# Ledger of designs, part 37: VH-VL binders against Putative 6-carboxy-5,6,7,8-tetrahydropterin synthase (queD)

Target 1, 157 residues: Putative 6-carboxy-5,6,7,8-tetrahydropterin synthase (queD), of Pyrococcus abyssi (q9uxz4)
Amino acid sequence: MKRVVSIKRRIYWTKEFDSSHFLELEYESKCRRLHGHTYRVEVEIEGEPNEHGMIFDFNHLSELIKTLDHKVIVSEKWVRYEEGYVLIEKNDKLLKLPRSEVVVIDKPNVTAEYIAEWISERILENAGENVREIRVRVWEDPRSYAEITLTLKPQGS
Short names: E, the ipSAE of ESMFold2; O, the ipSAE of OpenDDE; V2, 0.75 times the mean of E and O plus 0.25 times the DockQ between their complexes.

## First folded at step 19 (VH-VL; framework fv_roledumab)

Design s8 (from q8 with heavy chain S56T; at its last look DockQ between E and O 0.88; V2 from the best seeds 0.86)
Fold by OpenDDE, look of step 19:
Order: C-alpha cells, then structure tokens, then sequence
Structure s8 (fold): chain C 157 residues (1-157), chain A 120 residues (1-120), chain B 107 residues (1-107)
C-alpha cells in the first residue's frame, strides 16, 4: 500500500457566450463604441466533495453564464430604470433597452477583468464550505483573457 | 456561505433616533447593491430602502423618505440605516437583504432581523 | 406603487394536498415576480424568481407560474415543513412591493 501524501481535487468548466459592451475610457478608443464578443469563460474550483460527491454543481455555472448570454453588459453607474426598461447613458450614448436584454454589473466598467470578477462573485455566493479556491478566466478573444482567483478561508479560520 | 447579521434594534420613544447595522460575510460585499426590508408585528413585508454597491445611489420608500438614511462601509462589510424621527408605525423587525445583482431585485439572502420598537 | 394582492389570506390544508396561492398585480409586470416562504419567528426564505424559476435547493414540489398580472405558487404535495406564510413580490419597478401574505395552516 502506497502512502498518500496529499490529495488535491479540482473541477473544470468552460462555456462560450455572446454579449456586447462598451468601455468608459478617458482616451479615444474603439472600445468606447458598442461592440460584441464571443466570450469564453473558464472556471476552476478546488475543494473537497460535498455530501453529494460534488465540489460544485455545474448547473450553477450553466445558469450563471446563461444570464450573460446574448445580453448587453453595462455598468450600474451608467443606468437608470423605467418600468420594463434600462436607460444607459454614457460615452455620448443614450440606449433604452428592455431589462431582459441587459445585464447590469455592479462594477465601474465592463472590462474582461470586471466581468471575471462579477462571475467569480456569483460563484462565491453559491460555494459551500468545501470550496477552497475559485478561478475564473474570461477570454474576450482567442488572444486575450482576464483572470481572477478567490481563495476561500475555511470556516473558523 | 452568505451571512447577514443585523444589530442595533431596541425600544425607543417616538421622535427619537436609532442606528441599525448589518454585517455581511460570505460574499464580496462591496460588489452588491443592498436593501432593507421591514416587517411589523404580525404583518407583511415592506421594502424600506436600497443602496448601490458604491453608495452613489440610494432610494427609499415613501414611508421613510426624509427620515431614514442608508449608508455603507465597504471596508467593514457593513450596512447602516439611520432611523430618525421614529414613529410607532416604524415598529418592525428590520432585515437587511441581498440581491443577486442590480438588475434582479429579488432577495436571495436575508438576515435574521433586528427588532425596533417605537412606543411612548 | 404596484400593488400585489394575494389570495387567500389564510387557509387550512393537510399533508399531501395540492396547494395553490394566487398573487395579482395592479398592472402588468411581465414575469418580475418572486416568491418567499416565512416560518414563524424566522426570516423569509427565497423560493422562486422570474415567476417560475425555482431557486436552487428548493424542493421540486414547489412551482410558480403566470405572467402579466396573475401569478400562482403551487405546492404539489404539501409536506409538514411547508406550513408557513408565503409572500409574492414584484421587482418590476420601484418601490418594490410584496403581497400581504398567505398563511398555510395545518388542518
């Protein structure tokens, strides 16, 4: 019988979604214009299996990304609400969109970095005590990604 | 695990002030819009106020507008509700509540509440 | 403010019963309705959002339906732990508003 020194367990999940955004920037940039991406999100979660034998339920990830898919992602700072609609005013734009077509993130901008943070936060709130690390990578294009890692402290530590 | 813990409730006379606190944990507090909801004894739920993640936007129910002030300290993961000019009808359990994100205004997590009693 | 009217205010039921609670909005609110369960002395528990989407971890015996003005919460087979007060809530516009609640009591 071989001696087991340490066991590390991790799950991996990936999916693409199509969304559009623009960035608030103080300098001239094409990114200030409304444009779309086929984002690819990669999620790695490290931890121990829970009572169901799962580190994390993949369905949560599926539903989370579904929320982002085919939406205009905007910053909460840019919006006001009318009944059934979101008004977005920024970068000389005035957009009025049905609420169902908009994701309003509580971030000052809508960079890949902040999208990754937003995703990681939603994973975190559903993470059990068995989860130790959450890593989210958001690819804006095949060449570029932003990554955020959340390290979770055990309860009582 | 998401946890919200209210404190600061008590018994006060009409016209007095009270400050409630809500300490959050288990999520990145500074990235979430937060709310207060109250419930009078043996009554239903009443939305009270909301504050944006960066405290730049605040909204209040008509019943508390001008009397209550919502604030937050993101460095301490804490919400505050300053209750001024309290009235008997303000008597209620006060819950701090979390939403999923700013475009979904349902409350996925609640604290256990803190009781505020206003009586002469 | 959008008014949410629940019916009935209270009723008695037995374990195994099919329970239906209705919530009517004073105007069309699409599917921006959530449902909560509250047991005595406890905080409300989140059950359903978007009128019909069951929150993770909520038993499948719970279901929601409706759009526009009329919404329904259904418990397919009432369990002993389901005796509680239920609230609907609209999040179509501010101010956010709740129904007055429906108390489900044991027969």
Amino acid sequence: as target 1 above (157 residues)
Amino acid sequence: QVQLVESGGGVVQPGRSLRLSCTASGFVFSSYRMHWVRQAPAKGLEWVATISYDATKKQYADSVEGRFTFSRDNSQDTLYLQLNSLRPEDTAVYYCAKIWYSNEWYFDYWGQGTMVTVSS
Amino acid sequence: AIRMTQSPSSFSASTGDRVTITCRASKGISSYVAWYQQKSGKAPKFLIYKASTLQSGVPSRFSGSGSGTDFTLTINSLQSEDFATYYCQQYYSYPLTFGQGTRVEIT
Scores: ipSAE 0.916, ipTM 0.952, lowest interface PAE 0.5, mean pLDDT 96
Fold by ESMFold2, look of step 19:
Structure s8 (fold): chain C 157 residues (1-157), chain A 120 residues (1-120), chain B 107 residues (1-107)
Amino acid sequence: as target 1 above (157 residues)
Amino acid sequence: QVQLVESGGGVVQPGRSLRLSCTASGFVFSSYRMHWVRQAPAKGLEWVATISYDATKKQYADSVEGRFTFSRDNSQDTLYLQLNSLRPEDTAVYYCAKIWYSNEWYFDYWGQGTMVTVSS
Amino acid sequence: AIRMTQSPSSFSASTGDRVTITCRASKGISSYVAWYQQKSGKAPKFLIYKASTLQSGVPSRFSGSGSGTDFTLTINSLQSEDFATYYCQQYYSYPLTFGQGTRVEIT
């Protein structure tokens, strides 16, 4: 009789980053104003070790979060481009910022949920066949978070 | 892992039409801006068109504007490029490509391409 | 449209050689340059972005440099798998444009 039937493996990673954003809302809210957060992102990845003994290389996570740090995050819906610049028009704002200072996400708004989705999608691109689940939590302050779980299709029998 | 697979190429006479397709897997297709790029022996690599994640914004190279139409079906993870009024100079391998980062327009993944030949 | 001019059009080299390919933009494009490698019968393969940043998994013998209008791709100690055509691409503005390519051939 075997003592160990199966092995389940998960890894955990976390990092903070500072970004500014605003929300598009149909009602009055302070969140419609440009404002900042110190975000904390938590990543859990379940899977099997790859050929190098890793489930996922955390250098890729570090580089991904670096792209968000000290940036203004905006929706692709709100932007136009003039060479070297991003023009942002929404909520009675008109901003012209150097392209390197802005992150444009392919989401209709810039909620913690959509930021978490955007992060999870970029993690998925670098995930090998050995990865079965990607979980991302984004804390916009110490009290609240949004969580996205990508469950990857199991290979057929 | 990201995969892009083009289809629908062929040999056609000038003035005729073709519809190219690109199927995507290994990423959340509906959240990415996509592109077509073509490669002809006489003209090298040429960017052709781009489409936003939700298909509400499209842009075309001057050489194809008014003749080509880019669309996507996010429920099928598929891109389409309708090639109308084809000319001999449209002869090329057509690639679909994605960007990694929405406002950084370098192509991190390419399909293997589909050949379009326009000849009388 | 921003024109990207590569030099040379082709280059004969031996394994172990240092290869330098240049790309000149028709106007200032900051560092918005990418480089691709294309082997016969295959799609382009992404190598470098921001003029000088290697994509993960690209061998360290590849390097890029430049800003403004003049850019270079360097291959230190050419290997047999490096014989291919290389393209630069600007992504400063639409329309996105490519250099005409540089074929690196075995001597």
Scores: ipSAE 0.793, ipTM 0.907, lowest interface PAE 1.0, mean pLDDT 92
ESMFold2 (binder alone), look of step 19: mean pLDDT 91; pTM 0.919

## First folded at step 20 (VH-VL; framework fv_roledumab)

Design ctl2 (from q8 with heavy chain Y53S W105S; at its last look DockQ between E and O 0.73; V2 from the best seeds 0.00; counts 0 for: sugar tag NES H103, pae O 7.8 > 2)
Fold by ESMFold2, look of step 20:
Structure ctl2 (fold): chain C 157 residues (1-157), chain A 120 residues (1-120), chain B 107 residues (1-107)
Amino acid sequence: as target 1 above (157 residues)
Amino acid sequence: QVQLVESGGGVVQPGRSLRLSCTASGFVFSSYRMHWVRQAPAKGLEWVATISSDASKKQYADSVEGRFTFSRDNSQDTLYLQLNSLRPEDTAVYYCAKIWYSNESYFDYWGQGTMVTVSS
Amino acid sequence: AIRMTQSPSSFSASTGDRVTITCRASKGISSYVAWYQQKSGKAPKFLIYKASTLQSGVPSRFSGSGSGTDFTLTINSLQSEDFATYYCQQYYSYPLTFGQGTRVEIT
């Protein structure tokens, strides 16, 4: 009959990053044009402290978001590599950009939903056995977000 | 914990075939480009092939083009390499390898490899 | 294809030594170089990407430098677990290619 029945622990982290993109849409939309956002990413991770007393290292999150910051984000479906460049062909665009200025994601489009998925996947691969849930929100503007929640099985499943 | 486990190696005569498998865990396999890299006994490393996350794009080293076929089953987190018309120079340990993202093809995780020996 | 040439092919060293391994590309590849450590009978272990960026969990005695065609891996104060073969790899263009390896042996 303890006063504390259980302890639930979670951490929260947030950062903004500036990126440009365009969408592949079968209908006309301004979003088909190359344009930019100041994105905000929010990360929540539930779990238990590891051997260092952390649920997840915030420095890893910072390094992950640096990969996206000040870059053009494109779908792998739209690109070819040409030595030190990425060649992007889609929506009547032909862009040749230095490879260091582009992030190629393995998603069919570059929506907030797919950016959130891409981020959550990179968090997952560095999550220890102590992590039970990863939640990622990506805001393209102050009013709306896309959210991905990964609920993790025990290791060995 | 990212883990890659190869299987299907063996000893075969020249001209025969083998099918290699690689099972993956600890990451969202269906969202990553994957590779095969091989190493002949007491030799260096040779990139063999790559496959996009949805299997729509594939590339092969010239030494295996037309003989090897790369595929994946994203529902089973499994990668396959069909080795046809095997030659003695294909004798190697075959590793599957993962990259972090498609812009930069360095291999952050490797399997332990499966040995293919081609001899008369 | 871009050739990666390592130097030396092998050498003997003692614990505590400062070890340098060089890798030269046959054309300019910016900083698109990775380094790997491989112990006998094991898979390669990833150490460095972008020529100088150390992967998480790799000891700080390892460092990388270079850009263009000339790249160096340095081990500052060699430890007993560092005796292995080291490979550079370019990822500037396909086909991806590796150096021939540098074997660091116990004297």
Scores: ipSAE 0.678, ipTM 0.882, lowest interface PAE 1.7, mean pLDDT 92
Fold by OpenDDE, look of step 20:
Structure ctl2 (fold): chain C 157 residues (1-157), chain A 120 residues (1-120), chain B 107 residues (1-107)
Amino acid sequence: as target 1 above (157 residues)
Amino acid sequence: QVQLVESGGGVVQPGRSLRLSCTASGFVFSSYRMHWVRQAPAKGLEWVATISSDASKKQYADSVEGRFTFSRDNSQDTLYLQLNSLRPEDTAVYYCAKIWYSNESYFDYWGQGTMVTVSS
Amino acid sequence: AIRMTQSPSSFSASTGDRVTITCRASKGISSYVAWYQQKSGKAPKFLIYKASTLQSGVPSRFSGSGSGTDFTLTINSLQSEDFATYYCQQYYSYPLTFGQGTRVEIT
């Protein structure tokens, strides 16, 4: 009979969302202008099933990505707040948008890299002790993605 | 597991100063705007201040503006609230609080709080 | 500042009861309301956000509703562990503000 040394379990989840952004750059670039993408996010989570038999709740991922969908994603560095609105001042732009239409991330820029990092952090803060690894891949287009991997220590280690 | 641990509270006379600390763990601290919320004895919750992830932006409640200073050390995953010119009405349990999503201002995690008592 | 007027300030209830707590904002704030539970000597616990969305791990007997100015927290079939003080909070704009709290006591 075969002898099993260890068991590794992983879940996979993917979803697209439509959002817009622009980048802060010191050089001339089209990316400095407000534009949109159909992002695709891939999430892999390794761990052990919890008391409910889940490594992670897929519904949480759905809700998380929903917060990004059909939003303008901006850096915290670029915004000031008015009642009910977010004002974005950067790259010779002054945008005043309803708060509901904006996602402000605590990153210095809004690259695929930082979006992936941001998403991974949201997953991390909701991850149980049963989670061992979180991998997030954000596709900005069908040919380009950024990936972040978080390795978690077991509780008590 | 997200944890927030406040310290630095104590009993002081009016006009004195205290420095509160909040040590964070279980999340990427440097990526989060953080808040202080206080609660006077047998009273409700009062928002005190917020600080951006890189400390470039700070905002205070009118009741503490000009007296309190919010800072952070991201290398140590620690928040600081410098309480100057303390008044009896500043007596409260002070909580550090974490937001869930970056553009949201509700608090998914709170510390246990540290008690500040201002009395003559 | 946006005022959050919470009612009632306190009341007594029994296990199994349907409990309703109301929070009224001084102006329209869409659905930017969160609810917290606080037990004596403890930090507040996050329950609801966006007026009606339950935080993960919160029992389904808790529910939130409302938009604009009037918001409600409901506990369907109160349990022994639910006796506490509850707070609403608006995050529509700064400064952030809380309701004055509602203490749910045992009859």
Scores: ipSAE 0.017, ipTM 0.589, lowest interface PAE 7.8, mean pLDDT 92
ESMFold2 (binder alone), look of step 20: mean pLDDT 89; pTM 0.917

Design u1 (from s5 with heavy chain T50A; at its last look DockQ between E and O 0.84; V2 from the best seeds 0.85)
Fold by OpenDDE, look of step 20:
Structure u1 (fold): chain C 157 residues (1-157), chain A 120 residues (1-120), chain B 107 residues (1-107)
Amino acid sequence: as target 1 above (157 residues)
Amino acid sequence: QVQLVESGGGVVQPGRSLRLSCTASGFVFSSYRMHWVRQAPAKGLEWVAAISYDASKKQYADSVEGRFTFSRDNSQDTLYLQLNSLRPEDTAVYYCAKIWYSNEWYFDYWGQGTMVTVSS
Amino acid sequence: AIRMTQSPSSFSASTGDRVTITCRASKGISSYVAWYQQKSGKAPKFLIYKASTLQSGVPSRFSGSGSGTDFTLTINSLQSEDFATYYCQQYWSYPLTFGQGTRVEIT
């Protein structure tokens, strides 16, 4: 008879969202222009079920991605605020957009890598003590993704 | 588990200075704009200051502009508020507060606060 | 600065009551309003954002409504743990500003 020595549990969640961005780059690139992607985000969370029997509430992920969907994602470095508006000045662009249409991330750029980090950070702050690992993969297109993995200290350690 | 812990409060005379600290944990501190909010005894809440994730941008309430200096050390997950030229009206519990991200300026997490008393 | 005028300043209620707190902005601020609960000697607790969205973990008896200039926080069937001071806050523009607070006391 086999004896179980450990149990690992993981949930998986995926969703697409449409957003636009541009990158700050030191070299000439099309990526410096405002353009859009259909992003796909994949989230894996490892941990133990909480009092409700969940490792993590999928609704949190839905709400988080909803925040990004159909938005212009920009770096906080590039923005100034006016009442009701975000002014974005970078790469010879001056954009004035309603606050509701912009996501301002606290990253030096808006690469898939930084978007993945941003998402993982928001998952982290909502993660309970039962969570041990958060993995976020952001596909910028069907061929390319960036991945961030957060390993959390076990409770009591 | 997001936690914010303020310290540095005390009793001082007008014109003196204090330095408040806020130690953050449970989130990636260096990726968040952070704020200070204060509350005078038996009064409401007053926004004091904001600092960008990389400290490149700072904003202050008119009531403290020129007297208070906001800073941060991301390597230590710590905020600082230097309180100079203190006035009796600066007497308050000072809270450090976290926002969700830089375009949503509501405070989802607060510290327990540290009391600053300015009196002759 | 945008003024948030909160009313009433205080009132008494009983468990089971439906209570409503109002906050009026000095100008249109869309739905950029948050609500907080503060118990004596404690830090404020985040309740609602975007005028009507409950923060995770907040009981469903709490609700927010409004847009433009007039906003309301409603507690449907007040519980014993709900006696506290409540604050609205606008995050439409800097400087960020709060309402004066509403103290909900037990009858």
Scores: ipSAE 0.901, ipTM 0.947, lowest interface PAE 0.5, mean pLDDT 96
Fold by ESMFold2, look of step 20:
Structure u1 (fold): chain C 157 residues (1-157), chain A 120 residues (1-120), chain B 107 residues (1-107)
Amino acid sequence: as target 1 above (157 residues)
Amino acid sequence: QVQLVESGGGVVQPGRSLRLSCTASGFVFSSYRMHWVRQAPAKGLEWVAAISYDASKKQYADSVEGRFTFSRDNSQDTLYLQLNSLRPEDTAVYYCAKIWYSNEWYFDYWGQGTMVTVSS
Amino acid sequence: AIRMTQSPSSFSASTGDRVTITCRASKGISSYVAWYQQKSGKAPKFLIYKASTLQSGVPSRFSGSGSGTDFTLTINSLQSEDFATYYCQQYWSYPLTFGQGTRVEIT
């Protein structure tokens, strides 16, 4: 007399962060200028509770998104370093900013898609074997988003 | 669950070459800057080289510049370090290591290392 | 290159002791210091970044402090698994450099 045949568990988490960026584009676009967004990130994680009864610790998500908040996000392809500073050269710009004010992502551009990928990858680093799926959605504004889903295999096989 | 495994160490004579490799798992390798760090017997740690996520930028310690070449194959999640013109002072355990993201250069995960001995 | 000088070079101690290791940079590096633990025959283990922030899973008996040129690692109640060599590392600029190490040994 089993009424329950399986249990699937998923957590959801969301937070906004404010960042500036620009895009590398081969055509005319306002997005080539330095500008800001209030991004909204949505995270869904499917899995089983770990030894503490959590699928994933929400505090780790909060700390991850804090690294992006109030920062200029740039591509690793556009930067070089001077002590204490990041120098950013692209789109006829030369910006020199304190290191603490910049996040350099290892992506060729700073689109919502690549920001979502970057976030999903850092979530994956802290995901135990109890996690089966990571989904990240990044809203660039109220109208548009990009979504990345990582489907995970058990590690060690 | 992040794992880095070095291989290719051995004993060689001065002036010879050796190729080290490092296989990665448990993270999206193609999105991370990677490093080699070495440790001579009974000595401290020395940073050797860095490579960008797409291999377009490479940096080397002065002690190895011009002799070592760092490369990566993102389709196989593998790093390579070509060691040319080896000297006795290159004798060390060689570790591959990763950082968290490109402008925070501390090594959060290390491999177990592979031993290179350069001796007559 | 920025030189990192650790002291003492070795430290003989007993379980339960409070251990303090210092690291001095040859120029100001803000708080861009990491600390590592290494046991014989093993890879280094990451402990602390930004001078004072503990990596997840590091026991709370470890702490770090400092800014500028002077940094410390403290182990407040030494455990048997803490006997190891400890290294500081600056990440202010390339080339990245490590201190020479401090061995924490059983008395």
Scores: ipSAE 0.795, ipTM 0.905, lowest interface PAE 1.0, mean pLDDT 92
ESMFold2 (binder alone), look of step 20: mean pLDDT 92; pTM 0.925

Design u2 (from s5 with light chain K27R; at its last read DockQ between E and O 0.82; V2 from the best seeds 0.85)
Fold by OpenDDE, fold request of step 21:
Structure u2 (fold): chain C 157 residues (1-157), chain A 120 residues (1-120), chain B 107 residues (1-107)
Amino acid sequence: as target 1 above (157 residues)
Amino acid sequence: QVQLVESGGGVVQPGRSLRLSCTASGFVFSSYRMHWVRQAPAKGLEWVATISYDASKKQYADSVEGRFTFSRDNSQDTLYLQLNSLRPEDTAVYYCAKIWYSNEWYFDYWGQGTMVTVSS
Amino acid sequence: AIRMTQSPSSFSASTGDRVTITCRASRGISSYVAWYQQKSGKAPKFLIYKASTLQSGVPSRFSGSGSGTDFTLTINSLQSEDFATYYCQQYWSYPLTFGQGTRVEIT
């Protein structure tokens, strides 16, 4: 009779969201202009089922991506605040937007790479001790993605 | 898994200085704006200061502006609050607090606090 | 600064009671209100954000409502572990400010 040597468990989740951004670049580029994407995010989480039988609660992912959907994503470096508004000043632009329409990421730019990092960081906050790996892939278009992987060590290891 | 641990509190006389520390774990510290909040004995909560993820921006409450200095060492996952020219009214438990991201200014995680007592 | 005024400052209640705490902002702050629970000798615990969104892991007996200037925290059926001090906080503008707190004591 065969014997199981090890068991690996992973969950997969994917969703699209529509957001706009622009990039800070040292050279002239269309990417310096405000523009939008239909992003696709893929999340893989490896771990063991918790007391509820889940590696991770998908509801956390849904809420997280909802936060980004139909928002202007900007770098914290570019913003100052007025009551109820975010002022974004960069690349010869001055935007004043309601707070509710802006996601401010604590990154030096708003590339797919940094968006993936931002997402992975928020997943990490909700990850239990049963989680061993978080992988986030952000597709800016159907042919291009950035990926971040967080490998987690159990406490005491 | 998110954890914040304050230290450096103690008893000092008015006019003296004290340096508080907050060590973070369980999240990517260098990617988060952080805050200090304090609570005088048997009183409510008072926001003290905030520092951006890269320490390029700092803001202080009027009550501490010019006396307190907020800093951070991202390589050590540590916050610092330098308390100068301390006054009796600065007596409080000092909490370091985390927010979700820079456009959401509620505190999802708190340390257990460190007590600062200013008394002659 | 935006002033947050809680009411009442304290009151007694029994397990099973429906408890309501109110917080009034000195001017309109949309829904940018958070609620915290603090037990004696402990750090505050995050409960609610955006006036009515329950933080993950917080029991469903807690709820928040309100927009503009008037906000309410409700505990549908008070449990023994709910006796504590509760604080509202606005994050509409800096400086960030808290209500003075409401102490919920056992009858």
Scores: ipSAE 0.923, ipTM 0.955, lowest interface PAE 0.5, mean pLDDT 96
Fold by ESMFold2, fold request of step 21:
Structure u2 (fold): chain C 157 residues (1-157), chain A 120 residues (1-120), chain B 107 residues (1-107)
Amino acid sequence: as target 1 above (157 residues)
Amino acid sequence: QVQLVESGGGVVQPGRSLRLSCTASGFVFSSYRMHWVRQAPAKGLEWVATISYDASKKQYADSVEGRFTFSRDNSQDTLYLQLNSLRPEDTAVYYCAKIWYSNEWYFDYWGQGTMVTVSS
Amino acid sequence: AIRMTQSPSSFSASTGDRVTITCRASRGISSYVAWYQQKSGKAPKFLIYKASTLQSGVPSRFSGSGSGTDFTLTINSLQSEDFATYYCQQYWSYPLTFGQGTRVEIT
């Protein structure tokens, strides 16, 4: 009987980023106003080493989070485009911001859950067949997070 | 890995219709804006149409507006392009393509293309 | 619509040569230019975005530059797999438009 039966491997990565947003809510809330967070994202990826000995390249995670940092994050539902600008209309706001200062996510709102989902989807695009699970947590403050887990089908289902 | 596969091309007479489809895999399709781009030998690459992640917003090139209709079925990870009133100048390879996120409109992944020939 | 004028239309070169392809926009587009490589019978392959940012996995011999209206793709030491047609694309505004292509041929 072998002493080691199997090996399970995962990597962990974390980064903070600063962004502004607001929520679309049917009830009154301070979150309907434009405001900011220092978000913390945690990423855990399970899989096997690829041809370079990595489960996933940490540089891709760093590049992805740079996209969100120091940006206003808005829903695709709220925007239209004018050359060089994103026009945002929602919650009695009309904002015209340089395109480079905005990240438009393809989600109906900009909750921690949807931000985590958006991040997990972009990680998935760069995940090889060696990756089995992607887990993303997004903290809006030190006390609470939203978590998305993508469980990937193995080759040949 | 991201994969896009077009189908439905063929040889057809002017004035007829075709429906193209594009099946997606390897990404969360329902969360991405999608595009059609075509390539004719004489005209090179031409953007044709875009559709938002939930199909609520659509935009077409002037050359096809009023004749082509873009739609998607997010439950089947499939795009459709209805080509009506086809003209010889619509002859091209049709590609579906995706962008990385909604305000960066470069095409990071393309399908293999499906050929549409409009001729007698 | 923003016209993208690409030159030259074709270019004969040998392995090891430096190849420069230019693209001019009919009006200012900041740095919102992408470049693609296409081999005969294949789909376009994405190379560069934001005029100068190399997509992951693209060989370092490729580079891009420019802002405003004038943009350049450079292949510093041409390899045998680089013989293809290259396209620029603006993504400043809809309709999205492409240059007419530059074919890089072996001599």
Scores: ipSAE 0.817, ipTM 0.913, lowest interface PAE 0.9, mean pLDDT 92
ESMFold2, look of step 20: ipSAE 0.808; ipTM 0.909
ESMFold2 (binder alone), look of step 20: mean pLDDT 90; pTM 0.912
OpenDDE, look of step 20: ipSAE 0.909; ipTM 0.948
ESMFold2, fold request of step 21: ipSAE 0.787, 0.789; ipTM 0.907, 0.908
ESMFold2 (binder alone), fold request of step 21: mean pLDDT 90, 90, 90; pTM 0.911, 0.909, 0.913
OpenDDE, fold request of step 21: ipSAE 0.923, 0.922; ipTM 0.955, 0.955
ESMFold2, last read: ipSAE 0.771, 0.801, 0.751; ipTM 0.907, 0.912, 0.897
ESMFold2 (binder alone), last read: mean pLDDT 89, 90, 90; pTM 0.894, 0.909, 0.904
OpenDDE, last read: ipSAE 0.923, 0.922, 0.923; ipTM 0.955, 0.954, 0.955

